# Ledger of designs, part 36: VHH binders against F-box protein At4g00755

Target 1, 377 residues: F-box protein At4g00755, of Arabidopsis thaliana (Mouse-ear cress) (q8lg03)
Amino acid sequence: MDFVNNLDTDTSLSILSCLDDPSDIVRASAVSRSWRQFVVKYSLSKNLCLKLFHQLSNVDHIIETSNDRNGESSEAGSSSLMDTRLLEKEHRAFALLARGCMSSPIESCIADAIRASSTDNYPVESILNTLEKRDRIGRTPSYWSSTGQHKTTVPESLLYKLIGDLCLITEVSIHPFQAYFQRGHPIYSSHYVRFRLGHEKDNSPHYNNSQDKKGEPGKSSIESNYVWTYTSQEFSMAQENRLQSFQLPEPVLCIGGYLLVEFLGRVQTQEMDGQYYICVSHVKVEGRSLAKSFRVENVDDNGKFGLKVLSYNDPKKMEEMDAEAGQDMDAEAGQSQLRNLEQLLNLLHRHPLDVVDYVWPDESDDEYAESEDEAEP
Key: E = the ipSAE of ESMFold2; O = the ipSAE of ESMFold2 at other seeds; V2 = 0.75 times the mean of E and O plus 0.25 times the DockQ between their complexes.

## First folded at step 14 (VHH; framework vhh_8fcz_2)

Design y6 (from x3 with T57R; at its last look DockQ between E and O 0.01; V2 from the best seeds 0.00; counts 0 for: pae O 8.9 > 2, placed apart)
Fold by ESMFold2 at other seeds, look of step 14:
Structure y6 (fold): chain B 377 residues (1-377), chain A 119 residues (1-119)
Amino acid sequence: as target 1 above (377 residues)
Amino acid sequence: QVQLVESGGGLVQPGGSLRLSCAASGFTFSNYAMNWVRQPPGKGLEWVSGISWSGGRTTYADSVEGRFTIIRDNDKKMVYLQMTSLKTEDTAVYYCARYPDHYNDEHYEGQGTQVTVSS
């Protein structure tokens, strides 16, 4: 037995609880077996995660792909044996989570555009267009539009799914749309924008909520089907045709993987009908995704959830591995359903349909003008 | 459950014609633009044609324009691909696809129908 320092429990805990870096916890646990036992027994990796992100207090249990299936179904075990196995499981999961939150690269975190509170000319001016950086694809404008309102105080919102159940969000960027085809080239921004992060109340939104896929009256469905655990300050938006970035005051861990962007205060009327609109050409969300390492299961009404560990590989190494695999996938025969979905979505975004059944007045095509049919009596 | 079911594929000779069908269920069909995509043997997916939710606009890949016609029937919840002047290069599995509401839409396409153009 190698006892490097035989301090009492309270002194050892006081010293080790001052560690704020996963690397320092790993170094302390390498001092001796007894020091590693203190790190595990007193949940120092879990406590580090709770210092960093209070939302993790809602983890109810840890699910591992190998150790938990056989052990829980076929054993009784002693109380102290089960306690140590539970603590070691928690240690492994939270140590990995802390490393992911500190070391995963910053990347775009939107996986899907789900729903808008309203959409003019659905589906042509839908939220899906906000995933495209360009404000036009060929001759077709690319933007989301709200419906018109006579009052400036009617808000609008855009709902997105993030690339994983656990994402550390740092920044949201929004590009208001300038209607280059309208007289005066108006910009349909809002006075303020606000961000909410949270999770779905219902595990099967597709089964329960398919009627709201039109994006109207999606606001009521959005409020009733989601729980927002974080709400940002209101950020001022400029009425300017540029990507505007809004840094969160501190990084926010999103559990459950949903982002709501709220637009507050309408600014610009459309000349033809005198109503106020909000139009957005692009939304980008940046952060660190933990989707390769973790999945969130069964978020209950109190916000408690199961944390499933998918892989204990280093998050940085996994990102490098996926980049190499992505480069090679076009050479494979390919049978993955997930690969086909990503390829299909990319194809559809490259070939925007003429889903508008009419042409815009400023963008009219003269092809039909030569086919005038006039009869003389 | 959202479902898309393709049918009408088969073996045809070059210059022949074939009509593919796609039956849709489990969603409000008239709210979605529909597409045909194909996967030739040993190659990736290729976009073929699309049609707006009302059917008022259609688009085609350059390789099929003038030979293929996309048609929809919102009352029957069907989309069709009328294929004429078929070439051996048109050999592929053809999939009917809708615009997804989100990236993880599990029912974005059907199982596909095989079209083989050979002598």
Scores: ipSAE 0.012, ipTM 0.483, lowest interface PAE 8.9, mean pLDDT 73
Fold by ESMFold2, look of step 14:
Structure y6 (fold): chain B 377 residues (1-377), chain A 119 residues (1-119)
Amino acid sequence: as target 1 above (377 residues)
Amino acid sequence: QVQLVESGGGLVQPGGSLRLSCAASGFTFSNYAMNWVRQPPGKGLEWVSGISWSGGRTTYADSVEGRFTIIRDNDKKMVYLQMTSLKTEDTAVYYCARYPDHYNDEHYEGQGTQVTVSS
């Protein structure tokens, strides 16, 4: 029997408000028609998602791909029927989003390196090198370097595109570069690192789709072309040659698919010129991508956007099916091939034997990395 | 607006101890790393110690490691520098500081507090 039919609204809300897991609301809506009607009527899935991720208050509307929801393609009828259909759409979308945030696999979420605030010896020491986990390929070092500064307080930043425009980010990892070829083998970390997540402005140039010049320094374009809806606390970096992991205090839902890594406070001078540098060999970001289920459409200057549902299939089942069946070509595969080609062309400007090591490495360049977790519970 | 107020400086003999305090206001203190920097007589500013937003990680200049301890209290919006085994070379004006970032290039520091280590 359906005990929701036997309880008043306030008691039912009190019982359902004890469900802290977004997926429990989805399960409650499947128990009976009266439970489902109650969850839909009071927008319990949406409200729980908003408690977890305040950025979702900027969802302006839900867009469904008609092929995935064949029975939902009719034009709106009466205003009361249209209201019911909108609440049903909203419930389905937020229920799927809640499931994705809890059950999508943890994966590396960087799709592309876009731009650094400065780059020494461009293009050989560009941001593109941070996508490679090895700090050298053959004889050629692999790292990004800032320009030199006499002041320790001049910050630097690295801009990345994520694999989807809706990603739940949990951890960012950074490997400072040790200049093994310099006297004393200095490590060019920074005192602190900070992360921003956000989206491109509507009126900005479309830098992340350019096939020309990724990683080239530009004037102030990062400040003018992006909106950061999340800014982390300032984490301490160690001056240590290892991958250092920074777990965010709580997972953050990135709307729009961009990450800015800021480096604050210079530590190490280069002996030759006495100037302070920041150098990074690898950046990795981990989280749950919702790219197979959702797209973010038309983020405006106020941060409002459409949430487009691509598929209501279980993201975990879709991953299992893809692994068994093999993969179709998609835009992300094409972007990955382009990124690899750009990295290979960068190596060709250096030394041909390093290209051989890039394509056919003999040894693993992975070293034991001591992760640094500075997030407080 | 942003204010950092240092206190606790004074005259102390070599080998002595002293505790500096910094009261912060005008910003969300718990989001920021905090630093101590010092200016010895006739010299420029040099970084002494830093502490992460949570207090979970601390860093020190080589010259003070093992002798100085940086501590923060996010509830009271305070940062401290516990100095022990003081040397004549530690004589300086000590400043509490917040580093600039990519979008705010203001380097915030207080008025400073004088520490003098001499017989």
Scores: ipSAE 0.538, ipTM 0.850, lowest interface PAE 2.1, mean pLDDT 78
ESMFold2 (binder alone), look of step 14: mean pLDDT 83; pTM 0.856

## First folded at step 15 (VHH; framework vhh_8fcz_2)

Design aa1 (from y5 with N104G; at its last read DockQ between E and O 0.69; V2 from the best seeds 0.00; counts 0 for: pae O 2.1 > 2)
Fold by ESMFold2, look of step 19:
Structure aa1 (fold): chain B 377 residues (1-377), chain A 119 residues (1-119)
Amino acid sequence: as target 1 above (377 residues)
Amino acid sequence: QVQLVESGGGLVQPGGSLRLSCAASGFTFSNYAMNWVRQPPGKGLEWVSGISWSGGTTTYADSVEGRFTIIRDNDKKMVYLQMTSLKTEDTAVYYCARYPDHYGDEYYEGQGTQVTVSS
C-alpha cells in the first residue's frame, strides 16, 4: 500500500527526512507513483544533494541530451506543466547524482599529469613519473624533482587532470622520493602538503596531454589559468619513504576536474650543490568519479555551471557491467601500459629493457631491484 | 592583516626550561600549519618545529627532538613551544611562522622573542 496518499505533507516530509542515505529517497521515488510525485514536487533529491554538497547550488541549469531538444518548443506550454517538467528534470539529475556520490566505486581519479611549478632535468624527472607507483623501473629512477632553491620557503606544486570534471574526492596519497643512489640516501620530502580542486578558466590554453614544458614557467601558468574553489588545510608530511595518505576532512565534490598538490617548506639539500629540492615518486588520488553520468559545462566567473547528463544508467550497474566485461581483459595492466605514453617514449629512449618492465612488471624485476639496492656500500 | 606576536623569551640557565607563545590573528588559523624558526647570533634562519593544521602531527629538527614540544590551540589561535633541557646553542631569536604558497600568501613571521641560554 501507498502510504503517501494517506498521510499529510508534514508527516510524509518527516518520514522521508529520517532517511540517512540520499539513495533511499531515490529508491522510495521508484517504488510508487505517489511517492515519486511527492519527492519531485518538494525537490527532496535536490535538497538532500545540496545539504551534502553546497557547491551544487551553483548548478544553474540541467542539460539532458535526449530532452533538451524539446525544451525550446515548451514556450506554448502551461506554466504549471513547465514547472512540473523542470522539477522532473531536476529530480532525475539530482537523483542520479546522489546515487553516484554514494554508490560509484572508489577508484584512482587521476587521468593525466599536466605540469609542475618547476622541473629539474626535464623531461627525465618530470611530473609524469609520479603516476608510476615504483620509485624505479629497472635501473631507471622514477620521480619528479623540483629545481633547486637556496631558500626553504619557495613552494612547489604539481597539477593533475582528474578522470572526470565531476568527481567526489576523499583522499590524496603521496610517496616522497628517497634518492637511493645518493650518499646518505636522502629523502626529499616537504614539511607540508596542501590540495586544491577546481577548474580551468574558459580562455585558458586547452588541456595538452600532460606537458611540463621548458619554455613556460609552471608557477605562472598555474596562477593565471586555473580557478581553485576548494583549498584544503595544510597537512604534515613525514620524512619517510612510504606512501602517505591524507584523508580530506570531508569528501569534496570537484567541479571542473583539476587537482593541485602544493608542497610547502623544503627540508633536504642535495650534497652536490647545497640547494633544497622536493622530489616525489608517486601521487594517487582516490574518490568517486561521476564521469560516465555527467559533464560540467560553461563554468562562468560567478562559479555557475551547466550540469550535462550523459546517461541515466545506474552507476552501480555500469560498474558491474564494466567488471564483467573486464574479467577477460587485464584492464589495469592495459591502463598502466598506456597511462603515460610520453613516459613510455622516454623509457624507450633511455632503457629498452625498462620499457618491458614498465609494460609488464613482474616479481623478477622486484627481486633484481632489491638486490641491487642492498649491494650499495 | 595577518599578525603573529611571539612572547615568553628570556634569559635562562643551561638545562632550564622556557615556554614560548605565539598569538595569531587575521587569517583562518585552523587551516594552516604553524612553525617555529630561530635565528642564532650571526647566522641565518633555521627551522625548529612544525605542527599540522589540526595539531595531530608534530615535527622537529634533529637538534631539538626530544627536548622541545610544539603545541597549538585552534580555539585560542595560539601556538606554543615548550623548551626543556636548554643548551647554549639554543640561544636565538625565535619566530613563529607559516610557509608561503604560490598565490601570494607571503612567508609570515612576527617580531620574534629572544631566548638566551647562558651560565
Scores: ipSAE 0.608, ipTM 0.879, lowest interface PAE 1.8, mean pLDDT 78
Fold by ESMFold2 at other seeds, look of step 17:
Structure aa1 (fold): chain B 377 residues (1-377), chain A 119 residues (1-119)
Amino acid sequence: as target 1 above (377 residues)
Amino acid sequence: QVQLVESGGGLVQPGGSLRLSCAASGFTFSNYAMNWVRQPPGKGLEWVSGISWSGGTTTYADSVEGRFTIIRDNDKKMVYLQMTSLKTEDTAVYYCARYPDHYGDEYYEGQGTQVTVSS
């Protein structure tokens, strides 16, 4: 053991550079003070993280929650002391990041559905429905629908917020919607799907009440308000009524916490109007969240940002403690109840109740009950 | 500068075979799915076949499934369409293409290559 203590620098670097697992670098730094100093001095943990996740080249500086309080400022300090402090801080942060990326549990990473590039029958067929696994709630269909298009080349997209602004994404899954209530039971998939990960431009709220943003011709707000630091290859989507999983070729570190799902190439027309649609019943994103350990600060126009460390506790251990101690409700069940309520309120607005009348509770309705709105003048 | 160049078309008898090629340049070819589309005489464009970025998934229009095979070579930046059991209905100008996205990437297709199936 401690072969680093007995070897010259170049030999030690040769031996340690053969390590290809960031966990091995972290373990090496814990073996002895000499080994730790070597790992810190040559930035081995930082450099391995950069090799694995190129997005980390945009880290401009490290911010720690508890300050190093040795004085208000030390402008006259030696450059060697300040170099050592910087290298120590970088080592701590990147070692923690490496542990999080390797040991945090895989989980569902979508926090919220934000916007679709278009929505038919808004808000009833909105992107919010894609958070629900089922393609129906009771008798009410649950899916997002694009508007119709005559051209197959018009793309569509769905924008989601992730559970944290630093997530390692491994897989995106999409369930295209089969319209079980239409003749022929068509499936409204697309030829291809592509994923983008990135951040919002200007994180501060941007509100101007006198400005009319709605319905502007030209570029969508997705094009103008987001920066994508990762764009995936174009995956083929099957025209099949099932959850389809798309494993990213390598895990991708998302900085800023936004996912865009793009649908390319329309396939299926609706019989009544002859236009092409894309419809999706569910979207799921899986990865490792680093939100308990890190926050992303001050992303600038060049994509540079500060990496703020919130806690140096082991991410795996923190997740286990939260699961044991927390009384988290089933978020899926809560989302299902909210969608049920929204769909009921929509139904009540379409079919106003008399003083003593109620919504039809019977699920055995005739298949033509959906035409009721047209029959009432 | 993005460029797609089709070749390999010609005159073939019904039941014959032909192999189309598409050379791609000016973009990261291995990131994109590729497609063959065709335009029969006096008709609009119709999608024929597609292949995922890696080549692991291929798709075909009903009218050509079982007869056509799409292949890609990411090292050479090439897409091919192997056509067999050709019918007179397959007569068209064939183009290779990729779909645009919301950020204004153009739907790229070359000048096409003519395939004529006749006795």
Scores: ipSAE 0.621, ipTM 0.885, lowest interface PAE 1.7, mean pLDDT 78
ESMFold2, look of step 15: ipSAE 0.552; ipTM 0.857
ESMFold2 (binder alone), look of step 15: mean pLDDT 89; pTM 0.907
ESMFold2 at other seeds, look of step 15: ipSAE 0.601; ipTM 0.879
ESMFold2, look of step 17: ipSAE 0.483; ipTM 0.828
ESMFold2 (binder alone), look of step 17: mean pLDDT 89; pTM 0.905
ESMFold2 (binder alone), look of step 19: mean pLDDT 89; pTM 0.903
ESMFold2 at other seeds, look of step 19: ipSAE 0.603; ipTM 0.873
ESMFold2, fold request of step 20: ipSAE 0.549, 0.316, 0.551; ipTM 0.857, 0.757, 0.859
ESMFold2 (binder alone), fold request of step 20: mean pLDDT 89, 89, 89; pTM 0.902, 0.900, 0.901
ESMFold2 at other seeds, fold request of step 20: ipSAE 0.000, 0.559, 0.555; ipTM 0.120, 0.861, 0.859
ESMFold2, last read: ipSAE 0.538, 0.536, 0.559; ipTM 0.854, 0.852, 0.860
ESMFold2 (binder alone), last read: mean pLDDT 89, 89, 89; pTM 0.900, 0.898, 0.899
ESMFold2 at other seeds, last read: ipSAE 0.000, 0.565, 0.552; ipTM 0.129, 0.863, 0.861

Design aa2 (from aa1 with Y107W; at its last look DockQ between E and O 0.59; V2 from the best seeds 0.00; counts 0 for: pae O 2.8 > 2, grease 24.7 > 24.2)
Fold by ESMFold2 at other seeds, look of step 15:
Structure aa2 (fold): chain B 377 residues (1-377), chain A 119 residues (1-119)
Amino acid sequence: as target 1 above (377 residues)
Amino acid sequence: QVQLVESGGGLVQPGGSLRLSCAASGFTFSNYAMNWVRQPPGKGLEWVSGISWSGGTTTYADSVEGRFTIIRDNDKKMVYLQMTSLKTEDTAVYYCARYPDHYGDEWYEGQGTQVTVSS
């Protein structure tokens, strides 16, 4: 039985207000016309989304690709008709957002590495090495390294672009680098890690990746060009050669698509110069991307933005978008292979004679994973 | 404004024990990892121990491992350092500290509390 038809408004609101899962409200709106009208009239989908993700309070307006264009030009003269259309538009958008936050697949959300706060031996030891799950290519090490510092309190950071403007982030994982080629096999992790999520400023200056090689004079360009709307708690890192996963206490909706990983507290000196370094072989970010359904438009310095809905209500068009997204996963695999080739070519440019064999593979070789008891001094 | 107030230092014989306390205010204490650092006479700062935001992970410098215990109480906004088997090389000013929010800013630390281990 449809309880909305048999109950007064206050009782229905009391029952539905007990729901903490936005997908249950979306399902309720699909059960009957009476339930849908109730959910739309009282903005239950919007209000629950705002309760769960405070960043959505900065949505200034909603843009629909097809229906919104047809409705924006007419002057009906009736405010009640326009109010109804606005409420239905808001319901469709926030119901879709709620569904995406609960049902979109968990996936790796990093699209690109952008900048490190410092890089030793640029470009060989750059942030690009952190994109792939490996610490070597053949016998050549693969990691990002900070520059050296005498003080342990100087932080370092890695900046990444996410796969979409709107991502629900749940977990960040970091693999510190163990220098297997140095005496004692030291691990260059930090005491703590912290994560920030946010967006570019409206008037951000253009960056050239080559500018990072020369470094900045002591003022962070990242603080100048980005706005962080979320900052995590400070998690402890272990001095251990493993992927370390940091589950956020609650899922975080990232508007604008940027992640900053901050490393706090240097631990390990390098024997050669006695300075402290931080080195990382891999960074992984997991979450649910909403990029297939939404685009974020015009994020200003106040954090306000337009929410553009990309999907059609036609089930066949949604299936085509899902199939295209499957093809995009194949494109992501292709981008991973291109990054691997690009990294190898960079190593060849630096050490062309020593790494030429890595360009001509003829089979699975796995030759650097050999017994340790064959090493004799 | 961030404020950290250390207490509990004093004079103690080698092999003795002390418990240091740090009261925190002016920030959301449960979001931050907390640390004890020390400055021996005429030397630079030395990290001693740290504790994650939740208290689930504790870490120690090799020189104090097994002798010192860091504890936090997020309800009271307190962090403690229980020190046992004290040695003369543990003599220092001990600071309760956290990392700053912004690049280029200084440590947030208290006035310090003097620990002197002397036979």
Scores: ipSAE 0.443, ipTM 0.813, lowest interface PAE 2.8, mean pLDDT 76
Fold by ESMFold2, look of step 15:
Structure aa2 (fold): chain B 377 residues (1-377), chain A 119 residues (1-119)
Amino acid sequence: as target 1 above (377 residues)
Amino acid sequence: QVQLVESGGGLVQPGGSLRLSCAASGFTFSNYAMNWVRQPPGKGLEWVSGISWSGGTTTYADSVEGRFTIIRDNDKKMVYLQMTSLKTEDTAVYYCARYPDHYGDEWYEGQGTQVTVSS
């Protein structure tokens, strides 16, 4: 505490603004109550999350299952109390989100195969077959097939639902199908693949209806019912019978939980009819699902949404709070605070980050002094 | 508006070499794979070569593999086709092209550049 009173606000902001790793912001907030109050007051966890995942700028409000009681009057209270409650809510949500994006295990993220842009011999050669690793069940082939086309330029797409409304996606893998039963054993890959991530539109009439059937082809439903907030670069796909992995240049946060896999450029004709096909035996998606912690609610026409927090189960923060509560708040607490700051400065020197473009929040230069009389959160 | 401008064609003897260039504008060039296609006299378009968004993966039609090299420069927004060991059957108008995004959309291509291989 004495060390915090000795630090200039500009120096503290400069040190913390150099952090690019969301985990470092979470760790800084656990150093002491004074540092936590500083991180909350200047919205450091929120601002870092927005820098890393621009899609989060569309969070309109945060909904806490344990704290969203409508009976508490905020207008009757002080504007400073309302600001404090909002800042603390934001800090809790974005700190948890940052931890999830950095710490959750990488695992398979597909929950369902929804539909394809076209399907030959429906339903036998449908998108549902791409969830299986194998290309046959007994003697029966297991793969998705497009319909045939005379033009090489007609694309195809496969639509999947991810596990949860918030997923950090790192890699998509695709296994093209080799028709072992056809002369020459052709492989029906495409020239390129591309990935889109996004959400259902607010006013989707047919797919969101309980009357829609899973796995039916419906390119009209895909185009009219989804908004794509991320579109990848176009990756080359080899005409080879193997699982081919496409690592995204940077991990992408998917809001709304939908993945579209697009196939561009038809390569292989079927001997029997001379038409071009695309066939796939397996699709796998790897990432970090935040389904246990978050839901996305009410995505509007502008892409704004509510971020619902399901659980604040953060054992590391609870252990830090318990240790902090057991400390003496005299000189020993001040020495522990200094030790933690020295550890953080050492981390910054050993792992220099790109300079964060964090602007001091006071545009009028009125007050940096909130760190000197920090309030309890 | 997507714009592709090919250049570098000409008359070349069999066994000779030629380098085609394509200047791209009107789209985020580094996000897209690029292709060369050609139209021989009296025939339809055929795909010749492709290159991934980063340039890390190149692909070739069997008829040109080993003789042609596709290259891209994302800083200059350029695609090149280095052609060697040219044959008379390589005579065609060569187009720089990009695949369309949507079902029913047409292929994006330039005006073309003529390559004539003749003894």
Scores: ipSAE 0.482, ipTM 0.831, lowest interface PAE 2.6, mean pLDDT 76
ESMFold2 (binder alone), look of step 15: mean pLDDT 84; pTM 0.851

